VH-VL binders against Protein PARTING DANCERS homolog (PTD). Designs and how they scored, part 11

Target 1, 248 residues: Protein PARTING DANCERS homolog (PTD), of Oryza sativa subsp. japonica (Rice) (q6l5b5)
Amino acid sequence: MERSTHSTGWTCLPPPPPEPAAPGRGVCAMSTSWRDKQQPSLINFIAAFLAANSYRLNFLSISPDFIFNNGELSVAFIFETNWDCQNEGAVFSRVNMLKRQLKHLYVVVAVPTKEQNESFNRSYHKYGMKLGFPTFVPVTDPEMGFEKIVKIAHALGVCKQQDIISRLKNEREQAVQCTDSFLRVLTSIPGIDNHDANALAQAIGSIEAIAKASKKFILENTDLSTDKAETIVRFFRDPQYYLSPKIN

## First folded at step 25 (VH-VL; from y1 with heavy chain D31E)

Design z5
Fold by OpenDDE, fold request of step 26:
Structure z5 (fold): chain C 248 residues (1-248), chain A 119 residues (1-119), chain B 107 residues (1-107)
Amino acid sequence: as target 1 above (248 residues)
Amino acid sequence: QVQLVQSGAEVKKPGASVKVSCETSGYTFTEYGISWVRQAPGHGLEWMGWISAYNGDTNYAQKLQGRVTMTTDTSTSTAYMELRSLRSDDTAVYYCARGDYLSDAFDIWGQGTLVTVSS
Amino acid sequence: DIQMTQSPSSVSASVGDRVTITCRASQGISRWLAWFQHKPGKAPKLLIYYASRLQSGVPSRFSGSGSGTDFTLTISSLQPEDFATYYCQQYYEWPYTFGQGTRLEIK
């Protein structure tokens, strides 16, 4: 009795198709000059963190330390990884230069000690920074600082996207309303139906233009009957026609 | 001292709207965003949305989109949350809290506003 | 949305006890986690921010730890005023989300 060892062929279910790589959140441009001044450990941390957050890292010769591009929004960052109490002027000179060139600028400053924090606060006032632009973000350490940068960039990207969506929605709604209003006005004219109204819309484009259009023009550019074209012209040009009680 | 003071309790009917205010003091109003959080009886905390006091940017919880509007008045350093088309399940204590993506966590909270939706 | 799961849902302890509450995120949130204490009729109080940083004015018996997905709140020696509900919250990305809460009761 030959025990047919049914080799249960574990059909290795093909690994589920890799989840479509979450569409990259964006691109991070790092200044080569900034990079070269940092510890390799920090650069490695940044690279790993960006990768984990679906950002592509590029090294570029740019004036800001970082530029994040999340689709249509670009945000620039100055990142002081260690506040130098003796070099305040240089930092603020750079800030003043860049804020004139950039619409979105943030300054992240690592101030791990109380002394550094106090120095930073004094400097902020000393150099007459206006509240709100650029935005200054004090942090305790460079790692937190960079995480904060990414968080800010992402949040701003989300806000921008929402704005765009809202705008588009509003535009669509307005367009629809305009169209509906247009149709309502034209179809209120005796003998004019939706087809006629649409034909006029396509050929002439606006109620104002229709009101100014000649009978001949309407007939040449639409499939409206002579009677309908005349009715339209009368409706817009003859005050008596407009005021004539709708003989129900 | 930094303080957030909310408006008093509200009783509303289903379908009505409620507007809760959050008056801030002790700090520069435009430097921080305001978030709103609610807690229904017997439930946990639920984030409703956020508004920037600086530029008016907002982000709302998807569940509340279309029904919630957050606004700020810089002249009075006051944030507002309006919730429309109220339902019984909107009965909750509503909190304003200082904090946004620029700051650390919600460090200062209002005292809460009870909103009761009853037929 | 990022889901936050706390454990346990409730804990009974005595004054002087060490209490530990855990919070797990459904995805990595770095250190953008906060812990709150909430008492009935009061506003939530921030205890810990950025996973491990003690909020000013909060007693040192409170501590936070963790990064990525797993976080812990520890009360080293429970005091009578510590009986409350505790919440973790991620503020990594919108929508911000809370854990379901942990009720700390007197044994």
Scores: ipSAE 0.894, ipTM 0.962, lowest interface PAE 0.5, mean pLDDT 92
Fold by OpenDDE, last read:
Structure z5 (fold): chain C 248 residues (1-248), chain A 119 residues (1-119), chain B 107 residues (1-107)
Amino acid sequence: as target 1 above (248 residues)
Amino acid sequence: QVQLVQSGAEVKKPGASVKVSCETSGYTFTEYGISWVRQAPGHGLEWMGWISAYNGDTNYAQKLQGRVTMTTDTSTSTAYMELRSLRSDDTAVYYCARGDYLSDAFDIWGQGTLVTVSS
Amino acid sequence: DIQMTQSPSSVSASVGDRVTITCRASQGISRWLAWFQHKPGKAPKLLIYYASRLQSGVPSRFSGSGSGTDFTLTISSLQPEDFATYYCQQYYEWPYTFGQGTRLEIK
C-alpha cells in the first residue's frame, strides 16, 4: 500500500500586487548647489523624509534651494541650515532677487542660539523686509526646518485643490440653476414640454435668443411642431397672448 | 510682555449666541494665528479652531462647523470667537492661544472665559 | 482625525519622585507634539514643543522624547508645584487633537 504522499504543492499565491503606490503627493526639486554644501546626514534625512511622505526627490540646477510641485502649484524655498551672523547680507540679497521672480517663496532659517536669532531679527529689519513677503520661518534645527517646508508645501497644495473643487462646484450649481430656470420658463408656455424646452436649449441656447428667434429658425433647427413654434413666438412677442383664455 | 486678555464670563440661554474676545499685546499680531480651545467641566481640552491673523484663513473643528465663526481685527489686535445655537454641553471655559502663522505650538494662552449655558 | 491616547489617566506620586507620562498617536506625526500643564483656574502652560524642545522659562526637570507615534514626558524630580493635569497635543495636521489628560496627584 504505497502511501502516495500527495505533496500538496503550496501554490505560493503570487504576492498580492503591490498596493498601487499611493498617488505621489508631488515632486521635490533640490538644488545641487545647496546639496553640496550640506552634511550627508541631512541629505539622507531629507531623502528618507520625502520618501516617507510620498514625494519624489529630484536634483536640479535651480536658484531656490527647493521647489515643491504638488500638481499645479509650485512653491519655492530658501533654506539656511545655519544662520551665519557674518553673511546676512548675502542671504537677503538672494531673497530680494528671488522674491521678484517667484510668486510663492518661503525662507526657512535655522537659528539655534539666542545670538543667531537676534542677529536674524536685526537683519530682517535692516534689509527692509515686508512682513509675509516673503514669509520667514525661523527654526531651531535643520530637521525641524525641513519638516516645516514639507508641511507648508502640502498645506498649500491641498488648499489650491479645495479652491478648484469649490469653484467647479459653484460653476456647476450655477449652470444647473440656469438650466432649471430656463426649463421652467419654457415649460410655462402652454403646450411646451421638457422635450421641447431641451430642444430649444440645444438649438438656440438662451431665453433671450429664443425670444428673438423667428418661427422659421425654430422649425429649421428643432423638431417642434408648427403650432408649438408659433406659440413660442407669440409668447415672447405678443403681450396679449397671456390674456387669451385657455382653449379647453 | 506678551499677553492675551479675554473678555469676561458669560451666561446664555440655549439657542443663543456668545462672542468671546481675545485682546493681544506685546507682539506683532499679524505674525501669528489664534487658536481657540475649550474645556467642559470634568472633560479634557478640546480644540475648536484656528484663524490666521495674517490672511484670515480659518480651520474649524468639524463638530462645530456651521456654529462657530472666528474673526480678527488687526486695528485692535483682537481675535473673536462666536459660537451660535448654544447648548448645555457648550458650557465650558474657553481659551484663546497664540500659534505662529504656520500653526505651530500654542506658546501663550489667555486666562480663559467661562461660558455657562442654562435654561 | 488623529487620536491621542495618554497613559496613565492618573498617577499618584510624592515630591522627589520621577514621573513618566506617555502619549500615543493613532498615526505618525513625526515630532509635531506638544506637552501642556494645566492647573485649575489657570491657563494651560506649554512645557515641551516639537516632542523634545523645552519651552523658555520651563524648569529643566521637564523633558520630552519620542517621534512618530510614541512620546514621553518625564519629570525627573517632582516638585510641589508640579501637581496638575498634563496634556499631549498633536499639531501635525488639522484638526488638532489633545490627549485625554493625565492627572498627577499627591500620594
Scores: ipSAE 0.298, ipTM 0.674, lowest interface PAE 2.8, mean pLDDT 87
Fold by ESMFold2, last read:
Structure z5 (fold): chain C 248 residues (1-248), chain A 119 residues (1-119), chain B 107 residues (1-107)
Amino acid sequence: as target 1 above (248 residues)
Amino acid sequence: QVQLVQSGAEVKKPGASVKVSCETSGYTFTEYGISWVRQAPGHGLEWMGWISAYNGDTNYAQKLQGRVTMTTDTSTSTAYMELRSLRSDDTAVYYCARGDYLSDAFDIWGQGTLVTVSS
Amino acid sequence: DIQMTQSPSSVSASVGDRVTITCRASQGISRWLAWFQHKPGKAPKLLIYYASRLQSGVPSRFSGSGSGTDFTLTISSLQPEDFATYYCQQYYEWPYTFGQGTRLEIK
């Protein structure tokens, strides 16, 4: 990562948050009611896989089957480990309920046989799922399914982390541009150099405050000469200057 | 029936930019991400990055970060890859391929676009 | 980044031969590995995904195996159209990476 060395009291934006330490990949919450319905060997596989991939596992009473927290992103999953069309109504009712409450929801469905895959496809079309939400991900077995869940959660977390980094970089660039704009305005005043502009920034802070400052206030709070203080006061109050500003 | 058709070969000078298009057909554009892969003469395949056709999210290879921009246009079902500040070692055949973390693998590829960077 | 190393770098073989190409990942990738065939002047073609699953339209003489870090592509009886360069590729996590390729040539 590259950091700007510009730090001033003139910034237009809040300072960027510190970049986080390089933690593990995040936290996985597993529904206790879902867990209790599964063979222990699957739960052991899931725990081992999460640990090997630097996720902390918590067992919680939650409405989806899994929630992954990857920094500032929360992703929910419904995981049907063995599709049964007899229960399709309950499954799609649950999907419809959760999709209204959760911004990021994925449905992973194990369809180990051709018959289950065909049954699932019929149910999917029957319920008229909208393109792209929630995303349904058919898999051939529960282990593949959980690995896919982790891959999805990680990929989404990487994208969100990149968006945050891009936003912070843009905020730094805007802060530098705002500082640069402040100095450009002040140094456009005849006879005012960068040292003078920095002294005004330190003592008074904003262009608006400088524009309202008296000659006396400027002289008492900066090292500027009487001539320079008069020039600043005149620049902001004389219509002649406002109509025809000069460029340094 | 599923097709990815890329724009034609380009010859560029060092320092220029190139923008390669990848027009898709035969499937719902927003259901798959698009990756870009290149192959320099005498070298293997190198993944450059990915873009979601659904929401425009991207992930770029670190080597290319800052020089590459990937975009999509859903109205034409077309993905684009722009590579800036070209160098002679950017001479390669550039491929688009459909697939991402939701799909199984890159199952359909474009025909490739030769980009030659020479003085 | 996950590095993918193929061996051998090239193979000289005859029609009818059995050929085995290996691929090693620098860390565990479970079964999230694909094999591609690449012929001059053409786009890469997906052969195998999820380490062992045959892509639709690919002849059954192609097979894949492996999990974790070690993977194998096998062509059971070479045909004239099989002479190409073969690449493995992990798609477990970004950045996706390819092996350096194995060139399969006519003896």
Scores: ipSAE 0.626, ipTM 0.845, lowest interface PAE 1.7, mean pLDDT 85
Fold by ESMFold2, last read:
Structure z5 (fold): chain C 248 residues (1-248), chain A 119 residues (1-119), chain B 107 residues (1-107)
Amino acid sequence: as target 1 above (248 residues)
Amino acid sequence: QVQLVQSGAEVKKPGASVKVSCETSGYTFTEYGISWVRQAPGHGLEWMGWISAYNGDTNYAQKLQGRVTMTTDTSTSTAYMELRSLRSDDTAVYYCARGDYLSDAFDIWGQGTLVTVSS
Amino acid sequence: DIQMTQSPSSVSASVGDRVTITCRASQGISRWLAWFQHKPGKAPKLLIYYASRLQSGVPSRFSGSGSGTDFTLTISSLQPEDFATYYCQQYYEWPYTFGQGTRLEIK
């Protein structure tokens, strides 16, 4: 971490500089339970497409179907490759549960037949979903759907990198106070760095949700280690407040 | 009826700036991003950049980086493109078009705005 | 940047003819390709998206095909109103790019 960017009044830890891009565009985590329900040919296509687009693929036990992470942005996806006209509510129930806890969520639905497309449109209207969060993206087949997932993840990553670069440039050209108390609270937890805090914020949308999250929930929805997840849970739930050794 | 209506033609000197507006109607403004595309006389189409009407995120073509700013005003359902430090080779018809990485290709375009840069 | 190369640069044809225009991408773009018709003094008009899907309101004589790097636009029975310049455009990734255009002249 470099600590020479600011020396103004009452100090706040600045965000670390953007890491240089790792080889490729980042990491794609695929849910193992989702993978195990798919035809092997689709999984082979996904692996090849991710490699062609410079993403590293990991198989993890996570609650969404996919998480894309480039170090600065975490985006979750629900990917319904088999729209079931007879059990349409299951998708929307899962979306409603996850959208309350995830900051960046997209839902991609394969509707290859006119019947499935009509069923999806009726279900969307029936369950009162609004345009916006989470965004639903209907596609004609699973391969198109996964290509769209990668296009979305990449576009959002490009926008985030540009935003970070612009913010750092503005901060360097201007004296500012540190105003981001959310990250300050999370990084005050021993062993939690800015990358961890950003992963939590992007995956789990509020400090209140993080404070109530179980270790299992944190591990399922972030890339944090078991030790870090345990530290977070203890920090918020120790009935006698104490500070673990403070990081500086 | 979806429409994109652009501001009128402009004549500018080199070094000046121009701001073209694109007023949208007939759809929910925040549902689509807006791209800007230009065509110089005798040349093909050139994508300039994109802005999200939802959150204001942008991506600009590399050759225009630092000279272009795209903005939106949700209250008037209007997108804007400002090009600064104009050169004679910026003479072109400028189009707005709706569409982004979530949607299909550019399905609705503005009528175009001729910007002439001359000494 | 993904470069899009069209062929031919121009074509002259009679009403009723079948016309084929090709477009090659400098790298694989799957099917994320659109075709536009552009007439003097008008905005470009979307004809085909996702390589082969016909835009609403576009006559069925227009069709598109291809995947990966090689794509075609076909007009099966040319009409007088089809005089225009045609552009392909990739929307696989930013920056989006257009082919240089194919001018279609009606004899």
Scores: ipSAE 0.550, ipTM 0.808, lowest interface PAE 2.1, mean pLDDT 83

